# VHH binders against CLA biosynthesis isomerase (cla-dc), part 26

Target 1, 281 residues: CLA biosynthesis isomerase (cla-dc), of Lactiplantibacillus plantarum (Lactobacillus plantarum) (p0dx41)
Amino acid sequence: MASFIASDQDVKNFLTAPSMNDQEGIGFAYATDEAVLKALIPAPLKLMAPVVCGYVVHMGKPTFSAPYLEESLFALVSYKDKMMGAYPINLLLHGPGAESGVIAGREGAGIPKKLADDIELRRNDNSATATVERHGKTLLNVSWTAGELNDPSIMKQFAGQLALGKEAEMNSFFYKYDIDQHEDGTNHFSNVQLVATQLRSLADQVEPGNLSIQLESTDDDPFGELKVLKPLGAAWFHFDTSVMFNTLKLDEVDAATTMPKLLTGRYDRSFFNPKAATYII
Below, E stands for the ipSAE of ESMFold2; O stands for the ipSAE of OpenDDE; V2 stands for 0.75 times the mean of E and O plus 0.25 times the DockQ between their complexes.

## First folded at step 14 (VHH)

Design i4 (from h4 with G26R; framework vhh_vobarilizumab_d1; at its last look DockQ between E and O 0.72; V2 from the best seeds 0.00; counts 0 for: pae E 3.6 > 2, unsure alone 61.7 < 65)
Fold by OpenDDE, look of step 14:
Structure i4 (fold): chain B 281 residues (1-281), chain A 125 residues (1-125)
Amino acid sequence: as target 1 above (281 residues)
Amino acid sequence: EVQLVESGGGLVQPGGSLRLSCAASRFTFSSNYMAWYRQAPGKGRELVAGISRGGSTSYADSVKGRFTISRDNAKNTLYLQMNSLRPEDTAVYYCARGDTFYIRYSGDYEPFDYWGQGTLVTVSS
């Protein structure tokens, strides 16, 4: 019988080894303005290349939710020249499992997730397209055509994240923080921490190809800030599984210098200005 | 190039039945969403029925309970069994190919990229 009270066993099982199984969609990479991208990376992370990576995927069998679609833009970064991984700048989710996905990601792992109005992912023969819409605007339009990458030189960088046929471990860097309201009604951020979420994934399909990509901005989703200077490549891929098996606490960081870079990926401008709320998702 | 060829159309009396076939070639039929559309004289083309790769079906309200869409992947053939036909079912019926992969939770139907030439169904006394 359904109850508002969880069992002790349920509590123990809460988000145990959350897995994103049966992932399928488009991965891509493009060259962008280095200075702009670098400015978006919080310390102590270091940008590795002036490249924006991204994906639009269907999460077919997540262990923590119903299926959903997810978009992400992320940078390749290093931590103290010892750890390399992805720094997601934004994630948008859509579908029946999107709410759960957003909640699990944000509260569980400090992931910058928001809900999209619409995401479409489609493939036919040797071509695929994806669109991401939020607040009445198409923020991302991406296409993949099977064949050669736009720039074969990016193969190692791009393919390295998609190890075909074997388990691969990857780090994703996130920042967690607390919110404290003071007596004057203001909210303050505290205990800002850099963490690395470790993922183990198995790709069983990777099809490289040509990338076409368009970005647009809204105030809440400034995708256009990461301007496409040169498409580098895309791939249609399928992950049988991707498991978040560990999270490392790396550093405590300064809230004042870090939070300005974190807020947009997590909150709309209405959080900063109540009059900015003009659209209902 | 993808080819879709409809057959089975003809003249039938109200209350009668017809079975339409669509022979597909030059693509992996089993991987695609497929659909039937129809266009009556002076009207726009409308979706009649769709069938996913896995065999899930959908129908327009006007044909629900009377029409059945099915597929034989071994024969690369799409079917539309039409029972209890009505004069308002008179139209050219088209076979359409959908996508091999399509996810959109806010949308109703898959897009289509190839169409057959159509087969005429006339329901008249």
Scores: ipSAE 0.639, ipTM 0.830, lowest interface PAE 0.5, mean pLDDT 94
Fold by ESMFold2, look of step 14:
Structure i4 (fold): chain B 281 residues (1-281), chain A 125 residues (1-125)
Amino acid sequence: as target 1 above (281 residues)
Amino acid sequence: EVQLVESGGGLVQPGGSLRLSCAASRFTFSSNYMAWYRQAPGKGRELVAGISRGGSTSYADSVKGRFTISRDNAKNTLYLQMNSLRPEDTAVYYCARGDTFYIRYSGDYEPFDYWGQGTLVTVSS
């Protein structure tokens, strides 16, 4: 029987490690302006390459929701030259499970998730396309054609992130923070910290190919700031399993220098502009 | 070249049933999303039902609970079972071949690359 009070078993099930099983779609990489990308990376993370990586995928069997589509753009970074991994700049979700996916990621690890208005992912034969739409524009339009990468010299690095047939562990870095209210009603940031989520994934399909990609901006999602200077490559891939098995607390960081780099991926301009929307009947 | 041949149309009383078939050839039928569309006189085509390569189905609201799409990959054949037929179901019904993978949760974008010749269904007293 439904209740606002969860059972003990419900609480126990809630605490199990989340999995994003049956994940399939397009992964890609392109070169961008190093100074622009570096400026987006909060300390103490260090940019490892002037490359934006990303994907548009279907999360076919997530353990916490109905299926959904997800887009991400991320940088390749290191923490203290010891841990390497992804720093996602954004994630956009769409589909029946998308609302649950946003809540889980935002609350669980501070993942910069928002809802898209539409995501399309399609493949025919040896070609695929994906589009991501939000607030009046197609923010991302990607195509993959099976064959040679745009830059064949990156095959080893590209393939290493999608290690076929082998279970691989990956780090993703996020920043968490609290928003606390003063007695006078004003807010402040506290407990700003760098965390790493650790994923264990098994890719059973990887098909490299040529990338074509276009980005656009809206006021809320300035994807075009990460200009495509050179497409590097794409792949169609499938992860049979992908489990988030650990979250590490790495550092406490300064709010004043960090928070400006976190807000846009997590909030729209309505949080910064006090003008109210009106309803026209 | 892709070949899709529909059959099973005809004249039926309201409340009756028909079963449409689409024989597919010259491609690997089991790898494609397949769909039925219909076009009433003087109107545009509308999606009736779709079925993925894995057997997942979708239906237009106007036919849910009355129509059933299915596929037999061994026979390269797509089916549409139409029950409780109404006069507004009168249309030419088309078999269509879609992409090998397609996901979009917002409706109305269907990138079909080949269509059959159609089979006429008339529902009249």
Scores: ipSAE 0.247, ipTM 0.742, lowest interface PAE 3.6, mean pLDDT 87
ESMFold2 (binder alone), look of step 14: mean pLDDT 77; pTM 0.779

Design i5 (from h4 with G98S; framework vhh_vobarilizumab_d1; at its last look DockQ between E and O 0.79; V2 from the best seeds 0.00; counts 0 for: pae E 3.2 > 2, unsure alone 64.8 < 65)
Fold by ESMFold2, look of step 15:
Structure i5 (fold): chain B 281 residues (1-281), chain A 125 residues (1-125)
Amino acid sequence: as target 1 above (281 residues)
Amino acid sequence: EVQLVESGGGLVQPGGSLRLSCAASGFTFSSNYMAWYRQAPGKGRELVAGISRGGSTSYADSVKGRFTISRDNAKNTLYLQMNSLRPEDTAVYYCARSDTFYIRYSGDYEPFDYWGQGTLVTVSS
């Protein structure tokens, strides 16, 4: 019987480590302007390469929601020169499970998730395409063709994450924060903290190939700031399983220098600019 | 030779249930995306439900929560469980194969590359 009060079993299921099983889609990497990318990376994370990585995937059997499509662009970073992983700049979700995925990721680890208006992912034999649309533009248009990479130098970075038949662990870095309200009604940020989620994944299909990619911007989603200077390569992949098994609390960080780098991936312009809200209406 | 043979259609009252089957032969069933389409009298074909080789499913808005697509790779058989049937579900139902991956939850469907001959479902009192 449905109730606003969850059963003991529902609570236990809610607390189980989430898995993103049956993931399939396009992963890619391209070179971008190093100074621009470095400026987007909050301390204490350090950029490891002037490369944007990304994907458009179908989350086919997530344990926490109905299926959904997901896009991400991320940088490769290190924490204290020892712990390495991804720093996602954005994630856009679409599909029946997307709303639940946004809520869970935002609340669980401060993951910069928003909803897309549409995502298409298509493969025809040895080629595939994906598009991501939001607020009247195609923000991302990506193609993979099986065969040679544009630049083979990216193989070492992707191979560690996509090695066939072997579990691989990956860190993803995010910033969590609280918003507290003053007695006069204005808000301030508090408890701004660097965290890492740890993911254990089993890739059972990886097909490298050539990348073709175009990015566009809207005011809400400035994907074009991450310019494509050189496509490096793409792959079609399938993860049988992918388990988020841990979240580490790493550092408390300064709100004034950190929060400006977090807001655009999590909120639209109407949140920052009252004039933008009047234009929409 | 690729063959898709649908069965399980018939006459049913509104609110009733039917289970459609599609027997597949002449290709590696487990490696293919499979779907059900339907065509009502005087209308074009429309996608009803699709299922990936890994078992991920998609549904037209008009059937979500009422229909369930499934596959049995050991039997080379695709199924459509149809519950809470309505008069507007009356159509010829076709089993379809594709060797492409395609997911888009809000967009137009893409036709599949091979089709069965169909099985008629009539929902009438």
Scores: ipSAE 0.243, ipTM 0.740, lowest interface PAE 3.2, mean pLDDT 87
Fold by OpenDDE, look of step 14:
Structure i5 (fold): chain B 281 residues (1-281), chain A 125 residues (1-125)
Amino acid sequence: as target 1 above (281 residues)
Amino acid sequence: EVQLVESGGGLVQPGGSLRLSCAASGFTFSSNYMAWYRQAPGKGRELVAGISRGGSTSYADSVKGRFTISRDNAKNTLYLQMNSLRPEDTAVYYCARSDTFYIRYSGDYEPFDYWGQGTLVTVSS
């Protein structure tokens, strides 16, 4: 029977081992301006390469929501030369499960997620396309054509994230924080923490190919800041499962120096300026 | 040559059940998104259900909870289990090969490139 009251068992089961099953879509990488990308990485994380990675995927069987599409741009980073992983700069979601996905990611894991106006993903026999739209603009247009990578030299690095046929563990770095409102109505960020979410994934399909990619910006989604200097490659991939099995608390960090780099991925400019809300969806 | 051959249609009473099959050949079945469509007399063709390579399913609102789409990649066969059939379910049902993969939650688009000849389902007292 439907109730506003969750059972004790429900509480215990809350977001237990969230899994993204039947995940499929386009992964890609391109070279970008090192200085620009480096500036987006919060301390103490360090950029490993002047490369932007990304994906547009369908989450077909998430354990925490209905299906949805997800876009992400992320950098490869290291933590104190001990851990390597992805630092997602942004994530956009669309579809029936998008709301739940956004909520679970933001509140549960500190993931910078927002809702897109539209995402579509399409593949024929030898090519695929994806588009991401938000606030009336196509922010991302990406295509994959089966065959050789644009730059074959990056094959190991690109494919290394997609270990075919065996379980692979990956780290994703996020920053969690609290928001406190003061008596004067201002909100302040506190308890800013770097965390590493550990994922175990099983890829059963990886098909390398040629990348074509176009980026555009809005004030709320400055995708164009990460300029495409050189496409490196793309792959069509399928994950049977990807499980978030653990989260490590790594460091507390300074709010003043960290939050400027976190806000855009999480909030539109209307959060900073009420007059900035110019788009009506 | 790509071929899709539907079977399992027929006459059934309201509340009854049918299981449709679609035998696929001439392509790597496991690599394609598959779907069932139907066309009732005097109406346009409409999507009934779709299934991805990995088995993710989608349904028209009118058939949710009653119909189940599934696939057996080893047998190159698509299925549609239809329960609690209604007179309004009367239609020719078509098996369709969509693009290898296609996801869109908005808009009017039929991502198909091959169709079967269809099988007639009649629900009547």
Scores: ipSAE 0.253, ipTM 0.662, lowest interface PAE 0.8, mean pLDDT 91
ESMFold2, look of step 14: ipSAE 0.241; ipTM 0.721
ESMFold2 (binder alone), look of step 14: mean pLDDT 78; pTM 0.787
ESMFold2 (binder alone), look of step 15: mean pLDDT 79; pTM 0.790
OpenDDE, look of step 15: ipSAE 0.198; ipTM 0.593

Design i6 (from h4 with Y109T P111Y; framework vhh_vobarilizumab_d1; at its last look DockQ between E and O 0.28; V2 from the best seeds 0.00; counts 0 for: pae E 5.8 > 2)
Fold by ESMFold2, look of step 14:
Structure i6 (fold): chain B 281 residues (1-281), chain A 125 residues (1-125)
Amino acid sequence: as target 1 above (281 residues)
Amino acid sequence: EVQLVESGGGLVQPGGSLRLSCAASGFTFSSNYMAWYRQAPGKGRELVAGISRGGSTSYADSVKGRFTISRDNAKNTLYLQMNSLRPEDTAVYYCARGDTFYIRYSGDTEYFDYWGQGTLVTVSS
């Protein structure tokens, strides 16, 4: 029976580890300006390479929502030279499960998720394309063609990252924070923390190929700041399962130096500038 | 050259059955979403049934429970079993090829780039 009050069993089910099962789409990497990318990485994370990685995927069977499409651009980073992984700069979601996916990610791990106006992911034969649109512009247009990578020298690293038929564990790094209100009505940030989510994933399809990619900007989504200096490669992939089995608290960090690097991935200009207005209807 | 060739149409009495076949060639049949459409004279084409590369099926409300779509990937053939036929089912039936993967939540969720010539089904009392 539906109720505003969840049952005890509902609460138990809510607390189970989230899974992103039946995930399929295009993954890619390109070289970008090192100084620009490094400036986006909050301490204590360190940039490992002047490379933007990303994807456009269908999350076919998430445990926390209906299906949805997701875009991400992320950097490769390390924490204290011990843990390596992804630092997502943005994630844009679209589809019937997208609202729930934003809520789950923002609340669960501080993931920088916003809603896209539209995402298209299409494959025919040995070619695929994806587009991501927000606020009237195509922010990302990406294509994959099966075959050689744009830079064949990275094939071993590329293939090793997506080990076919074997479970792999991966780290993703995020910053969580609270927004609290003072007695005078003004807000402040508290509990700003670096966390790592740990995923165990099983890739059962990985098809490397050539990348073509274009980025554009709006005031709300400055994707073009991460210029494509050189396409490196792409792949079509499928994860049968991907389970977020752990979240580690790594460090408390300084709000003044960290929060400027977190806000744009999570909020639009209207949050920062009352003279800015964006209407999508 | 991609080809889709329908067969199995004909004249049948109300309440009868027909099985349509679509022979596919010139592409990797097992990788594509496939569908049946129909068109009555003077009308637009309407979706009847679809089947994914993995075998998941969907049906128009007007045919659900009466029609069954299936595929035989070894024979590169799409089927439509049509039971309990009604005069309203009279149309030319078309086999259509979709993409190997296509997801978009705003607008059409399916895209069809090749169509057969059609096979006529007439249901007449």
Scores: ipSAE 0.086, ipTM 0.621, lowest interface PAE 5.8, mean pLDDT 87
Fold by OpenDDE, look of step 14:
Order: sequence, then C-alpha cells, then structure tokens
Structure i6 (fold): chain B 281 residues (1-281), chain A 125 residues (1-125)
Amino acid sequence: as target 1 above (281 residues)
Amino acid sequence: EVQLVESGGGLVQPGGSLRLSCAASGFTFSSNYMAWYRQAPGKGRELVAGISRGGSTSYADSVKGRFTISRDNAKNTLYLQMNSLRPEDTAVYYCARGDTFYIRYSGDTEYFDYWGQGTLVTVSS
C-alpha cells in the first residue's frame, strides 16, 4: 500500500547495487584541444589523451527508475597512475525515469546530472542518430553509420571499453561535496572528495562505425568548448547489465580549486546569478 | 521493401484470449523498436504496447496486466498475447515499426514510420 513512510527494509534496500540494464545506444570519441580538456580535469586526476568520449543511450531497465535516455561527455583519466577510468564532465537525462535518474546520481553518487529538454535516439538498420536539446538549443547532434571507424587507431580504445562478451570493470571518477549555508545567506562548499565508482558491465553487442558529430553551446551547457577537431569513431552498443557495485573514497581535495570545475555540470548559471534565468521551459 | 503483416485476429468471447503476430520483412527487425496500436470504431488510433530492441516493454494502462508484447528476432516476428479480453478491446490492431527506444503516449506517430494493414479483434458475447 502507498505510504509516505518507508519500511526499515526499504531503507536497507535504498539504491542497493544500482544497475543500468538493457542499455543501448551510440558511443563515440573525437579529438579535441588538449589544453582545454586538461583544464577541465580537476586534480589529482590526470588526462590520459586529448580525446572526448561520449554516449547517448537508452536505459531500458534501470533498477532504480523507469526507462530514460542519457547523454554524457567524459574524459579518460588516471588516478596516481594506478587507476584509470572515465571522468564525466556532464550528463543530461530525459524520459520517464529521468527525474529519478538525476536524483539517484546526484545524491547517491555525486554524478553531475541535469535534465535535458529533449533527447532523441533513433536507429534504422545500420545507422543511428541522436540529438540533445536543452534551453531551446540542440547541444549535440551525433550520427553513427555501421562500418569503419573514422580513425582505425582508436579501435583498441573502444574495444577495451566495451569488452564485447566479457565482463569488464570500469572506474568512473566523481567529486562529492557538501553545501553549507552561512548566517549571511551565502553558501559554501565543504568536504570535497574524489571518489571512484566501480562498474561491472557486460556488453553483448558492439558495432563499430563512422562518426559524425556537431556541438553547440549555451551558457549553461558549453558543449562547444570541447571542440571537435577530428571525429575518431563511433559504435552502437548494448549492455545487458552495468552494475555500480562499489565506491572508493580516494582523496579529499581543496574546494577553492576544485569547485569551479564542477559547478557547470551540476547547476545552471541562475544558481550563480538570478538574472541569468532567462529561459522558461 | 519494408512489410509488416499482422495475423491472429478474430472473434472471441469476453474473458477469452488471443495471440497476435506480426511478420516483419524488408529490414533488420532486431534493429528497431516495435509497437502495437489499435483503433476502435469511431475512435482514434492509440498505443497498446511497445518493445525495445533489448526487450524492454511498455503498456497502456488499459491493457496492463492483461496483454504481453514480445519479440522473436530470429523469426522477425512481433507478438501480442491478449488475455482477459473485454468488449472495449474490440479494435483493429496494427503493428508498427519505430526508430525510438521508448513509447510516448502523446498520440504522436512521428516515431513510427511503417505500419501493417491491421487485424481485427472482436470481443463479443
């Protein structure tokens, strides 16, 4: 029966091993300006390559929500030359489960998630397209055509990430923080911490192909800052399952130097300046 | 040429069951989202159920718990198992090819580009 009160068992089960099952869509990679990308990576993470990776996927059977679509841009980074993984710069969600997805990610794992106005993912035969819209602008337009990668040299990188037919573990790096309001009304960030969320995934389909990609910017979503210098490739992929099975607390970091790099992925400019709120959805 | 051919419709008594099939050809069936629509006499076409490539399913509230959509990619066939049929389920049922990954119940057919000719289901005592 519906109740505002959760049972003790419900509390214990809260976001237990959240899984993104039946995940499918377009993964892609393109070369970008190294200096620009490097500047977006917070310490102590180190950029591994001047490549932006991304995806637009449908989460068909998440354990924590209804289905939704998700877009992400991320960098490949290392931690103390021991751990490698993804550093998501942004995530946008759309669909029935998007609200739950955003909440679970932000509050549960410190993931920089926002809601898109619209995400479309379409496939027919051996081609697919995806568009991401927010604040009345198409921020991302990506297409995949089955076949050869734009740059075959990136094949090893894709193969490693998608590990077709094998369980693969991957780290995703996030920064968690607290917000404290002072008596003067100002808010301050504290307890900024780098964490690694560990994912176990099983890809059962991977179809490499040619990438076409266009990026645009708004003040709230500066996708264009990560300029496409060269498309490298794309793949259509399907994960039967992707489970967040563990989170490692790695380091506490300085708020003053870290937070400037974290805010845009999590907040619109209206959070910084109320006059910036010019768009009504 | 893309073709969708429905079968399995007919006359059934209230409380009865039917299984509809949709044979797909002319495209890679496994690459597409598929759906069932229905149109009752004097009413507009409405979504009944949808299924993604990976098997994620969605249903209209009116059929939830009674209907089951499934697919066999090896056979290029979409199915709709209809149980506990009611007179209000009387309609022409259509198979539709979609290129999206979830159903929007806005009545917008923009996300479906091919349709079958339909099969008539009549539920009557």
Scores: ipSAE 0.219, ipTM 0.633, lowest interface PAE 2.1, mean pLDDT 91
ESMFold2 (binder alone), look of step 14: mean pLDDT 82; pTM 0.830

## First folded at step 15 (VHH; framework vhh_vobarilizumab_d1)

Design j1 (from i6 with G54E; at its last look DockQ between E and O 0.12; V2 from the best seeds 0.00; counts 0 for: pae E 14.9 > 2, placed apart)
Fold by OpenDDE, look of step 15:
Structure j1 (fold): chain B 281 residues (1-281), chain A 125 residues (1-125)
Amino acid sequence: as target 1 above (281 residues)
Amino acid sequence: EVQLVESGGGLVQPGGSLRLSCAASGFTFSSNYMAWYRQAPGKGRELVAGISREGSTSYADSVKGRFTISRDNAKNTLYLQMNSLRPEDTAVYYCARGDTFYIRYSGDTEYFDYWGQGTLVTVSS
């Protein structure tokens, strides 16, 4: 019988080893303005290369939700020159499982997730396309054509993660924080913490190819800020499994200097200004 | 080379039946979404029916209950069984190759990249 009260066992099982299984779609990388990208990376993370990475994928069998589509743009960063990983700048989700995915990611791991209006992912023969729409604008249009990468040198950066048939581990860096409302009605951010979520994935399909990509901006989603200077490559890929198996607490950081870089990936401008209306229903 | 060759068209009386076939070659037929389109004289091309690689079917409202799309992957052939034909069904019918993978949760926008030459279906008394 359905109940608002969860069992003790359910509580224990809450987001246990969340996995994005049967993941399929387009991965891509392009060169961007280094200064711009660097400015988006919060301390103490350091940018490793002036490259934006991203994907549009279908999560076919997530363990925590119904299926959904997900887009992400992320940078390659290092922590204390010891840990390398991804710093997601944004994630957009769409589909039946999108709400759950957003909630799980945000509350569970501090992931900058929002809901898209629409995501389309399609492949025909040796070509694929994906589009991401939010607030009436196509923010991302990406295409993959099977064959050679735009720049083969990019494989050096991804060779470990896209190794076929081998388990690969990757760190994803996120920032968690608390929101505290004061008596004057203002909200303040506190306990800002850098974490590293560790992922284990198994790629069973990787098809490299040529990348074409277009980015556009809205006030809420300034994708165009990360200008495409040079497409580097794309791949159609499938992950049989991708599990978040651990999260490391790395550092507490200063809220005043960090939060400006975190807000856009998590909130629309309406959160900052009640008069801001970027989307009319 | 991708080829789609339609057959089975002809003249039929209202209320009659026809079965169209589309022979596919040059690609892995079983992997693709396939569809039938038609174009009536003076009108634009319209989707008639579609079928996924798994066998899920969809139909235009105008043909629901009368037309059946099916596929034989072993024979690389797409079929359209047309029953209770009407004069308004008169058109050139085209076989079309769709996607190998497609996910969209907000509406349907199907893409097709190869088309046959078409087969004429004329429904007239």
Scores: ipSAE 0.507, ipTM 0.785, lowest interface PAE 0.6, mean pLDDT 93
Fold by ESMFold2, look of step 15:
Order: C-alpha cells, then structure tokens, then sequence
Structure j1 (fold): chain B 281 residues (1-281), chain A 125 residues (1-125)
C-alpha cells in the first residue's frame, strides 16, 4: 500500500547510484565565438576550446524516473589543467520522467535543468533530426546525416570521446549552492561550490556524420548567444549504460562572481524582472 | 523495395472474428514501429492499433478489448486479431510502417512512410 512514509528498503534503494541507461540520439559539436563562450565559464574552470558540444537524446531506462528526452549544450573545460570534462550550460527535459529528472539533477548535483515544452527525436535509415521547443520558439534544430564529418580533421578526437565497446569515463562540472533568508526577509547565496560528477558509460553504437544545426533565442533561453560559426560534426549513438558513480567536491567559490553565470540556466526571466509576468507556451 | 501486403479480410457476420496479416519485405521489419489503420467508406483513415519494436501496444478506444495487434519478427509479419466484430468495423484495413526511431511525448504525432494496398473487412449479416 502506498504511504507518505518510505520504508527502510525504499530509502536504501533511493540512495543507489543513479544511472542513465539506454541513452540514444544525436551528439554534435560546433565552433563558436571564443570570447562569448569563455565569459560563460565560471572560475576556476578554464575553457579548453572554442567549441560547443551538445546532444538530444532519449533516456530510455533511467533508474530515477520514467523515460524522458534531454537536450544539452556544454563546453569542454579543465579544472586546474588536470581534470577535463564537460561544463553543461543548460539542459532541457521533456517527457513522462522529465519532472523527476529535473528534481533529481537540481537537488543532487546542481545541474542546470529546466523543462522544455516539446522535444522530438527522429531517425530513418542514415538520417536523423531533433527539435527542442520552449516558450514559443524552436530553440534548437539539429540534423545528422551518416558519413563524413563537416570537419574531418576532428575525426580522431570525436571518435575517442565516443569509442565503441569500451567504457569511457567523463567528468561533468556543476556548481551547487544554497539560498538562505536573512531575518529582514532578503535572500543570499551560501555554500557555493564547484563539484564534478563522474560518469562511466559504455557506447555500443556510434555512427559519425554531417551536422546541420540552427539555434534561436527567447528571453528565457538565449541559445542564439552561442553562435554557430562552423559545424564540426555529429553522430548517432547509443549508450547501453551510463552510471554516475562518484561526485567530488572541488572548490568553494565566490558567490558574487559566480552566481550571475548560473541563474539563467536554472530560472526564467520572471524571477529577475518583476514586469515579466506572462509567458507564451 | 519496401512492400507491405495485407491479407485475411473478407465477409463476416456480426460477433464473428477475423485475423489480418501483413507480410513485410524489403526492410528490417524488427526495427520499425508498425500499425494498422482503417478507412470506412466516405471517411478518413483512422489509427486502429500500433506496436513498437519491443512489442508495446496501443489501441483506439473503439476497438480496445476486442482487437489485438501482434508481430512475429522471425516471419516479418504483423497481425491484427479482430474479435466481436460489429458492422461499424467495416472498412479497408491498412498496414503501415513507422520510422526506425521516433520519440515525441507531446501528442499523437506519428509518421508512416509506407502503406499497403489494404484488405477489405465487411461485417454484415
């Protein structure tokens, strides 16, 4: 019988390592304005290349929710020139598991997740498309066609990141923080810290190809700030397993210099502008 | 060349049963979503039942509990078992092939790129 009180076994199951199993979709990379991308990267992370990576995938068997679709745009960064990984700028989720995925990611690791109004992921034969819609616009429109990458010179690096049949470890960097209230009713940020989640993933399908990509903006989701200067390539891929096996606390960071770079991936304009009371959905 | 060939239609009395078959060729049948549609005289095509590559099924409200969709991937064949037939079920029934991968949660948007020629089912005393 269901209850508001979880059993001891339910609590134990809740604490198991989360997995995003049976992931399938389009991964991509494009060159963008270095100064713009660098400005979005909070210290102490450093941008490794003027490249935006991203994906639109179906999370088919997550351990924490029903299935859902997920979009992300991320930068390639290093921490102290020794740990390399992804710094996701945004994630948009849609589907029956999306609400639970947002809650789990926001609370567990400070992941910049919001809900999309719609995501479509479609493949037939050697071509695929994906679209992501929020607040009246298609923010992202991506196509993959099997074959040559747009820039074949990156093939070796691209293949290494999605190597078939081998477990690959990836760090993802996030900033966690608390919001506390003063006695006068005003709020402040506390405990702002850089963390890294560590994922171990097994790719059993990787099909490289040509990328076509368009980004658009709304006031809430300014995807167009990350201009597509040059498409580099895309792939259709499937991860059989992807386990978040570790989370590392790396640094406490200054709220005043960090939080301006975190808020827009997590909140909409109505939080920042008292006159922005109406959304188009 | 992709082909979908329906069979098993015919004349049946109300309350009777029929089993429709759709023989598929020219593609990897086990990889595709498959569906049955029907078109009654003077009406548009309507979805009857669908089945995913993994075997998950869906049904129109008008046939739920009476019709069963199934697939035999070893024989490249889609089936529709039609029980407790009513005169309102009279239609041409079509087999349809969907995309090799398609996920969208926001509605009944389905894309089918190949249809068979159909098989006529007539339910009359």
Amino acid sequence: as target 1 above (281 residues)
Amino acid sequence: EVQLVESGGGLVQPGGSLRLSCAASGFTFSSNYMAWYRQAPGKGRELVAGISREGSTSYADSVKGRFTISRDNAKNTLYLQMNSLRPEDTAVYYCARGDTFYIRYSGDTEYFDYWGQGTLVTVSS
Scores: ipSAE 0.357, ipTM 0.812, lowest interface PAE 1.9, mean pLDDT 89
ESMFold2 (binder alone), look of step 15: mean pLDDT 82; pTM 0.833
ESMFold2, look of step 16: ipSAE 0.000; ipTM 0.165
ESMFold2 (binder alone), look of step 16: mean pLDDT 81; pTM 0.827
OpenDDE, look of step 16: ipSAE 0.000; ipTM 0.241

